VHH binders against Probable cyclic pyranopterin monophosphate synthase (moaC). Designs and how they scored, part 24

Target 1, 244 residues: Probable cyclic pyranopterin monophosphate synthase (moaC), of Pyrobaculum aerophilum (q8zyf8)
Amino acid sequence: MIVDISKKPDVFRYARASANADVKKCNTAVAAKAATVASRYLPFLHPLPLSATAWCKDGKFYVEGIAHWQTGVEMDVLFGVLVGLLGSGAVKIENLRVEIKQKQTTPPIIENVNTSEAPITREGDLVASAYGRMKVVNLDIVKNPVEKGHPIYAAQTAAALNAKRLCELLGGPCPSVQHFKIEIITSDSVEVRTFIKARDITPAPEALFSAGVALLTIWDMIKKYEKDENGQYPYTYISELHLD
Key: E = the ipSAE of ESMFold2; O = the ipSAE of OpenDDE; V2 = 0.75 times the mean of E and O plus 0.25 times the DockQ between their complexes.

## First folded at step 12 (VHH; framework vhh_gocatamig_d2)

Design ac5 (from y06 with Y103F; at its last look DockQ between E and O 0.89; V2 from the best seeds 0.82)
Fold by OpenDDE, look of step 18:
Structure ac5 (fold): chain B 244 residues (1-244), chain A 117 residues (1-117)
Amino acid sequence: as target 1 above (244 residues)
Amino acid sequence: EVQLVESGGGLVQPGGSLTLSCAASGFTFSSYDLAWYRQAPGKKRELVAYISSGGNIVYMKSVKGRFTISRDNAKNSVYLQMNSLRAEDTAVYYCAAEYGEDFIDYWGQGTLVTVSS
């Protein structure tokens, strides 16, 4: 279910997300662009006109976004960070989180940063595996159906679909996926393992992407219950996402 | 004017029961998700139970099986039946209303629940 926002007034909304990653060159253009189309890849996001920017600073990758709309943009910017880092050649992402989200009646100020684009080079094995972990406040909620559906099943489907679509965002050829599997475990955290075999080019980015999308899908589905009293997510974050 | 007014709090012994009520006014009640939050002394406010406009219910693990959230749209009210109360349930309980899963839109003033022997 896509949540009903039809009776909400347009309000200025802001969000910033970040993650730690070791990348030589940040693909901030890809990040900003990805944030604006996040609703096409995350099942339950509302499409909205988003303005986004991205930058790297002190080993962190940032995406922030603003919209004058009926819903928040925190998931959009999270998605932007994920895709941006993948587009930057990241093989390990840490502490992907929402730093802040805001709702206000005046236009928010975002960083005026020039974005840069880097070409994506794909080198590696035709088989790839990825692991992701997400910390949540209410792990028990993930194990059962919620209003948007069952988080695990939705995440599995979203991951499979998106494993084939990363190339749309990165601007290169898509691996011909021959095999895809995903495992989601709920222990003390939400853990995701993805495996992809491709015919022609390395699916390593897709392995990471699909794992990340799975986690973000779950996050989106439970965010109503994960936010604190101020609407923030201080204890919900993707702790790690890496190739095996 | 929007109002959420909690009632039903008080002192109860461990193992006892209380029913909290929240009466709402000033907005389209049936369109909103409703929730109960609680804040213990020195701790952050935390979600206890959630009931969507569509009737979907979520509980925190710590209260699951003991607490029951319900709503009556005709009365613009949300309720929290609390059974088998424990000392750790001591807190100020707040009712909340939310539309669109972004921010809590409205908060009650809270009602104190004290569980003590």
Scores: ipSAE 0.902, ipTM 0.952, lowest interface PAE 0.6, mean pLDDT 95
Fold by ESMFold2, look of step 12:
Structure ac5 (fold): chain B 244 residues (1-244), chain A 117 residues (1-117)
Amino acid sequence: as target 1 above (244 residues)
Amino acid sequence: EVQLVESGGGLVQPGGSLTLSCAASGFTFSSYDLAWYRQAPGKKRELVAYISSGGNIVYMKSVKGRFTISRDNAKNSVYLQMNSLRAEDTAVYYCAAEYGEDFIDYWGQGTLVTVSS
């Protein structure tokens, strides 16, 4: 389900997310745009009027977002980082996390940074697989239905739908997906593997994207139980996301 | 004015039982998710059990099978039945209420549970 927020007042919602990745040029424009439409891709997010900014510094990629609205924006900015890094050519992403989320009655201070657009490049075979790992506090909860549904089954569905949708965000020549499969394992963490076969151009970015979407869908479904008393996620993050 | 008032804490021996109660006022109780958190000395506050407005229940692994959360919307109350208590369950227990999913809206003052022989 999409949680009922109909009675919450509008206040300023802020979040900043980051990840480590070694990319030559940062596509921060794509990241900021992706954050504003995240609710179209992560199935249980509320649509909201997000304003977003992205930047790179010292091997890290950042997205921050603001909405004067009824719910938080941390999942939207996480999605922005994921897509921005894929649009920047990342093949390995580490420590995708929420750095902070806030709720306040006055407008937050906004960093005024330049955004840039970079050409999308694709390298790899026509068969691609990816691996992702997410650390969670409440691993047992992932194994069982929660209020929003079963996290693993929802993630599998969201990943399959999204395997074909990265080009909506990045543009350029799109792979024609011929096969997709996903496995989700709950060991000491939540682990995902995706596999995609396509014709003509490599689906390597889509393998990473679908794995990331699966993990973010799980995170969104369990976030009520993951956040600390201040609403932060000190122990919940995607530690690894990379091509096999 | 919103209030969450916990009661039922105290001293109990290992293996014993306690029932915590939280009485709520000043908001539409049936619309809110309710939870119990705890804070042991020198530790951060952590979730213990969560019950949604729709009745969906989640427990932390360390208390699953020993603790039971329940709510009574007619009495505006949420309860935590604590069985098979262990020394590591010693903490201040807090009642919490949340509407939506972004932040805890209301906290109680806490009730101390001490498990000691």
Scores: ipSAE 0.749, ipTM 0.902, lowest interface PAE 1.4, mean pLDDT 91
ESMFold2 (binder alone), look of step 12: mean pLDDT 87; pTM 0.873
OpenDDE, look of step 12: ipSAE 0.896; ipTM 0.949
ESMFold2, look of step 13: ipSAE 0.736; ipTM 0.896
ESMFold2 (binder alone), look of step 13: mean pLDDT 87; pTM 0.872
OpenDDE, look of step 13: ipSAE 0.885; ipTM 0.946
ESMFold2, look of step 14: ipSAE 0.740; ipTM 0.899
ESMFold2 (binder alone), look of step 14: mean pLDDT 87; pTM 0.874
OpenDDE, look of step 14: ipSAE 0.893; ipTM 0.948
ESMFold2, look of step 15: ipSAE 0.686; ipTM 0.876
ESMFold2 (binder alone), look of step 15: mean pLDDT 86; pTM 0.866
OpenDDE, look of step 15: ipSAE 0.894; ipTM 0.949
ESMFold2, look of step 16: ipSAE 0.718; ipTM 0.887
ESMFold2 (binder alone), look of step 16: mean pLDDT 87; pTM 0.873
OpenDDE, look of step 16: ipSAE 0.893; ipTM 0.948
ESMFold2, look of step 18: ipSAE 0.697; ipTM 0.879
ESMFold2 (binder alone), look of step 18: mean pLDDT 87; pTM 0.874

Design ac6 (from y06 with Y99F; at its last look DockQ between E and O 0.88; V2 from the best seeds 0.81)
Fold by OpenDDE, look of step 12:
Structure ac6 (fold): chain B 244 residues (1-244), chain A 117 residues (1-117)
Amino acid sequence: as target 1 above (244 residues)
Amino acid sequence: EVQLVESGGGLVQPGGSLTLSCAASGFTFSSYDLAWYRQAPGKKRELVAYISSGGNIVYMKSVKGRFTISRDNAKNSVYLQMNSLRAEDTAVYYCAAEFGEDYIDYWGQGTLVTVSS
């Protein structure tokens, strides 16, 4: 279910997300673009007119976004960070989180950051595996259906669908996926393992992407229960996402 | 004017029971998700129980099996039945209303629940 926001007034909404990654060049253009189309890839996001910016600083990748709309943009910018880092050649992402979420009646002040593009270099075998871990406050909620559906099943489906779509965001050729497998475990955290086999091009980025999408899908589905009294996510974050 | 008014708080012994009520007015109650939050001294406010407008319910793990959230749309009220109360349940309990995720829209003033021998 896509949540009904039809009765909510338009207000200015802002969010910033970040992650730690060791990349030589930051593909901020890809990140910003990805944030604006996150709803096409995360199943329960509302499409909205988002303006996004991205930058790298001190080993962190940032994406922020603003919209004058009826719903928050935190998931959109999270998605931007994920895609941006993948586009930058990241093989490991750490501490992907929402830094801040704001709602106000006046336009927020956002910094203008120059965008940069980096060529995507794919390295690796025709098989790839990725592992992701997400820390949540209410792990038991992930194990059961919520208003939007069952988080695990939704995540599995979203991951499978998106495993083939990263090239739409990064550009270039798409791997011919021959096999995709995903496993989601709920222990002390949400853990996702993806496996992809491709015919012609290394699917390493796709393995990471699909795992990330799975986690973000779950996050989106439980976010109403994970947010604090101020609408923030101080304890929910993707702790690690890396190739095996 | 939007109002959420909690009632039913008080002093109770460990193992005891208490029922909190929240009476709402000033908004379309049936369209909103409702929740109970609590804030213990020196701690952050935390979600206790959530009931959506569609009737889906979630509980915090620490209260699952002991607390029951329910709503009566005809009475514009939400309830929290608390059984097997523990000292760690001591907190100010807040009624909350939310529409469309993102933020809690309305808060009650809170009602104090003290569990002590």
Scores: ipSAE 0.881, ipTM 0.942, lowest interface PAE 0.6, mean pLDDT 95
Fold by ESMFold2, look of step 12:
Structure ac6 (fold): chain B 244 residues (1-244), chain A 117 residues (1-117)
Amino acid sequence: as target 1 above (244 residues)
Amino acid sequence: EVQLVESGGGLVQPGGSLTLSCAASGFTFSSYDLAWYRQAPGKKRELVAYISSGGNIVYMKSVKGRFTISRDNAKNSVYLQMNSLRAEDTAVYYCAAEFGEDYIDYWGQGTLVTVSS
């Protein structure tokens, strides 16, 4: 279910997300674009008119977004960071988190940093695996159906669909997927492992993407229960996401 | 004016029971999700139980099976039935209301529950 926001007033919604990754050049143009279309990929997000920017500094990749709209934009900017890092060639991503989200009646002042492109490369074998881990406040909520459905089943479905859709965001040749598996385990955290085979080009970016999408889908489905009293997520974040 | 008014807190011995009530006014109650949060001394406020406008219910692990959240849309009220109370349940309990999913829109004033011999 896409949550009813019909009675919420339009106010300025702002969020900034970040992650750590070691990349040569940052594809901030891909990140900003991906954030603006995140609702096409994360199944329960509301479409909204997002403006987004992205930048890198000191080993961190940032996306911020603004909409004058009825709902928050934190999931959209998280998606932007994920895709931006994949478009920058990242094979290991740490601490993908919401740094802050806000709402206000006047336009926020943001830095309009020019985005840049970076080469989009595909390196690796025709078989790829990825691992991801997300910390959550209440793991039991993930194990059971919630209002939007079962978080794990929804995540498995969203990941499989999105394993075939990263090329829409990055461009270039698309792997011909021959096999995809995903396993989600709830230990002390939410852990995901993806496995993908392709016929022609490495699906390594897709292994990471599908793992990230699974975790973000779970996060979106449980975010009502994860946020603190100020609407922030101090204890919910994707701690690691990497190729095996 | 929107109001959420909690009542029913007090002193209870371990193993005892209490029912908290929250009376709401000033908004379309049936359209809102309702929740109970609690804040123990020196701790951060945490979710206890959540009941959506559609009737979906979520509990914190430590209270599942002991606490029951319910709502009565005709009376604009949400309740927390607390059984088998333990010392660690001692906290100020807050009623909360939310439309949509980005922020809690309204908070009550809180009611103190103390579980002690």
Scores: ipSAE 0.687, ipTM 0.882, lowest interface PAE 1.8, mean pLDDT 92
ESMFold2 (binder alone), look of step 12: mean pLDDT 86; pTM 0.870

## First folded at step 13 (VHH; framework vhh_gocatamig_d2)

Design ad1 (from ac5 with S52T; at its last look DockQ between E and O 0.91; V2 from the best seeds 0.00; counts 0 for: pae E 3.4 > 2)
Fold by OpenDDE, look of step 13:
Structure ad1 (fold): chain B 244 residues (1-244), chain A 117 residues (1-117)
Amino acid sequence: as target 1 above (244 residues)
Amino acid sequence: EVQLVESGGGLVQPGGSLTLSCAASGFTFSSYDLAWYRQAPGKKRELVAYITSGGNIVYMKSVKGRFTISRDNAKNSVYLQMNSLRAEDTAVYYCAAEYGEDFIDYWGQGTLVTVSS
């Protein structure tokens, strides 16, 4: 279910997300673009006219977004960070989180950030596996159906669908996926493991992407309950996402 | 004017029961999600129970099986039945209303629940 926001007034919505990754060159253009089309990939996001920027500073990758709309844009910018880093050739992502989420009646001050593109180089085997972990406040909520559906089943479906779509965002050829498997475990955190076998090119980025999408899907489904009293997410974050 | 007014708080012994009520006015109650939050001394405000406009309910783990959230749209009210109360349940309990999933739109003033022998 896409939550009903039809009766809310338009206000300026702002969010910033970040993550740590060791990349030589940041694909900021891909990040910004990805943020603006996140609703096409994350099942329950509202489509909205989002403006996004991205930059790298001090080992962190940032994506911020603004919209004059009826709902927040934090999931969009999180998605932007994920895709941007993948587009930058990251094989390990750490501490993917929302830094700040805001709404106001006046336009926020957004700094103009220059964006650049970097081509992705695909290297590796035709088989790839990825692991992701997300810390949440209420883990038991993940194990049961919520308003948007069952988080685990939704995440599995979203991951499978998106495993074949990363090339739409990054450009270049799409791996011919021969096998896709995903496991989601709820222990002290939400853990996701993906496995992809491709026929022609390495699916390593897809393995990471699908794992990330699974986690973000779960996050989106439970964010209503994960936010603090100020609408922020101080304790929800993807702690690690990496190739095995 | 939007108002959320909590009532029913008080002193109760461990193992006891208490029912909190929240009366709302000034907005389309049936369209809003409703929640109970609580804030213990020196701690952050935390979600206790949530009921959507569609009737979906979630509880935090610490109160699951003991607390029951319900709503009455005809009375513009939300309730929290608290059973098997524990000392750690001591807090100011707040009623909250939310349309969508972005920010809490409205807060009550809170009602104090003290669980002590």
Scores: ipSAE 0.887, ipTM 0.947, lowest interface PAE 0.6, mean pLDDT 94
Fold by ESMFold2, look of step 13:
Structure ad1 (fold): chain B 244 residues (1-244), chain A 117 residues (1-117)
Amino acid sequence: as target 1 above (244 residues)
Amino acid sequence: EVQLVESGGGLVQPGGSLTLSCAASGFTFSSYDLAWYRQAPGKKRELVAYITSGGNIVYMKSVKGRFTISRDNAKNSVYLQMNSLRAEDTAVYYCAAEYGEDFIDYWGQGTLVTVSS
């Protein structure tokens, strides 16, 4: 279910997300673009008119977003960081998290920053496996249906669909997926493992993307129960996302 | 004017029970999700139990099986039945109301629960 926000007032919604990754060139244009279309990929997000900016600094990749709208934008900017890093050639992403989420009646003052676009190169074999881990406060909630449905089943479906769709965001040729498998384990964290076989083109980015989408789908479905009293996520983040 | 007023806090022995109530006014109660949070001295406020406008219920693991959240839309009230209380349940308990999935829109002033012999 997409939660009813029809009665909320329009106010400025702001969020900034970040992750650690070692990338050669930062594809900030892809990141900013992906944030604006995140609701097309994360099934329970409300569409909204997001303005997004992305940048890299000191081994971290950042996306911030602003909308004058009825709901928060933290999941949109998280998605932007994920896709931007994949579009920058990342094969290992750490500490993908919301740094801050805010709402206010006046527009935040931000400077324009240059965005850059880089051609995407692919490395790896025609078989790829990826691993992701997300820290959550309320692990038991992930195991059971919540208001939006069952987090595990929704994540499995979203991941399978999105394994085929990363190229819509990055451009370039799309691998022909021959097999996709996902396993989600709730141990002391939420762990996901994806496996993809494809022809002609390595599906390594798609393995990472599908794992990331699974975790973001779970996060979005449980975020009501994860935020602190100030609406922040100090203990919820994707700690690892990498190829096996 | 929106108000959330908690009541029912107090001193209880370990193993005892307590019922917290929160009376709401000034908003369309049935459209809001309701929750109980708690804040122990020197700690951050944490979610205890959540009940959506549609009746879906979530409990934190530390209270599951011991606490029960319920709501009465006719009385604009949300309740927390607390059984098998432990020393670690000592905290100020706050009711909260949220429309959508964004921020908590309204907070109560809190009611103190002390579990001590």
Scores: ipSAE 0.426, ipTM 0.786, lowest interface PAE 3.4, mean pLDDT 90
ESMFold2 (binder alone), look of step 13: mean pLDDT 86; pTM 0.865

Design ad2 (from ac5 with N56H; at its last look DockQ between E and O 0.86; V2 from the best seeds 0.82)
Fold by OpenDDE, look of step 13:
Structure ad2 (fold): chain B 244 residues (1-244), chain A 117 residues (1-117)
Amino acid sequence: as target 1 above (244 residues)
Amino acid sequence: EVQLVESGGGLVQPGGSLTLSCAASGFTFSSYDLAWYRQAPGKKRELVAYISSGGHIVYMKSVKGRFTISRDNAKNSVYLQMNSLRAEDTAVYYCAAEYGEDFIDYWGQGTLVTVSS
């Protein structure tokens, strides 16, 4: 279910997300673009006119977004960070989180430190696996259906669908996926493991992307219950996402 | 004017029961998600129970099986039936209303629940 926001007034909304990654150059253009089209990839996001910017500083990748609309943009900028880092050739992402979301605020002007628009270089085997972990406040909620549906099943489907769509965001060739498998475990956190076999080129980025999408899908489905009294997410974050 | 007014708080012994009520006015009640939050001394305010405009219910793990949230749109009210109360349930309980998934739109003033022998 896409939540009904039809009677909500337009308000300026801002959000900033970040993650840590060891990348030489940051593909900020891809990140910003991805944020603006996140609703095409995450199943329960509302399409909205989003303005996004991205930058790298001190080993962190930042995406911030602004919209004058009926709903928040935190999931959009999270998605931007994920895709931006993948576009930068990241094989390990840490501490992907929402730093702040606000209504009726003006974002600070920050100068870009590291930027790149270079296409991604694909190296590796025709088989790839990825692991992701997300910390949540209410793990038991993830195990049961919520209003948007069952988080685990939705995440599995979203991951499978998106495993074939990363090339739409990064450009270049798409791997011919021969096999896709995803496992989601709810222990002390939400854990996702993806496996992809491709015929022609390495699907390593797709393995990471699909795992990330699965986690973000779950996050989006439970965010009503994860936010604190101020609407923030101090305790919800993707702790790690990496290739195996 | 938007108002959320909680009632029903008080002192109760461990194992006891209490029903909280929240009466709302000033907005389209049936369109809003409703929730109960609580804040214990020295702690952050936390979600207790959630009921969507569509009637979907979510409980925090610590209260699941003991608390029941319900709503009456005709009366513009939301309720929290609390059974098997424990000392750790002691807190100020707040009624909240939310439209969408962004921010909580409206808060009540809170009602104190004290569980003590």
Scores: ipSAE 0.890, ipTM 0.949, lowest interface PAE 0.6, mean pLDDT 94
Fold by ESMFold2, look of step 13:
Structure ad2 (fold): chain B 244 residues (1-244), chain A 117 residues (1-117)
Amino acid sequence: as target 1 above (244 residues)
Amino acid sequence: EVQLVESGGGLVQPGGSLTLSCAASGFTFSSYDLAWYRQAPGKKRELVAYISSGGHIVYMKSVKGRFTISRDNAKNSVYLQMNSLRAEDTAVYYCAAEYGEDFIDYWGQGTLVTVSS
């Protein structure tokens, strides 16, 4: 389900997300755009009028977002970081996390930086696999239905749908997907493996994207049990996401 | 004004039981998710149990099977039945209310539970 926010007043909602990146050039334009449309890809997000910026600094990729609206924007900016790094050619992403989220009655100060694009270069085989791992506080609830639905089954469905949709965000040619498989297990963390075969061009970005979408879908479905008393996520983050 | 008032805390021996209550006023209780958090000395406040407006329940692992959260919308109250208490359950227990998936909107003042002797 999409949670009922109909009674919430509008306030300024802010979040900043980051991940460690080793990319030659940062595609911050793709990241900012992806954040504004995240609700079209993560199935339980509320649509909202997000303004987003993105930048790279000191080996990290950042997205921040603001909306004057009824709900928080942390999942939207996490999605922006994921897509921005894929659009920057990343094959390994570490520590994708919410650095801070806030609400306030006065507009927050946001970074005013020019965005940049990088050409999408698809290198790799016509089969690709990815692995992702997410740390959570309440691992046991991932195994069972929550109010929004079953996190594992929702994540599998969201990942499969999204494996075919990354090129809407990145542009360029879309792989003709011939096969997609996803496995999600709960060990001491939530782990995901994706596998994709494509006919024409490497689906390596899609393997990473679908794994990331699976983890973000689970995070979104359990987030009200993950946050601390200040609404932050000190112990919830995607620790690694990489091609096999 | 919004109020959340906890009661039922006290001193209890290991293995004992307590029932915590939280009486709410000043908001549409049935629309809110309710939760119990606790804060042990020198520790950060942590979620204990959560019950949504629709009745869905979540427990932290260390209390599952021993604690039971419930709500009574007619009495604007949320409860925590605590059985098989252990020394590590010693903490101030806080009632919390949240609408949507946002921030905790309201906190109670807390009630002390001490498990010793």
Scores: ipSAE 0.732, ipTM 0.889, lowest interface PAE 1.4, mean pLDDT 92
ESMFold2 (binder alone), look of step 13: mean pLDDT 87; pTM 0.877

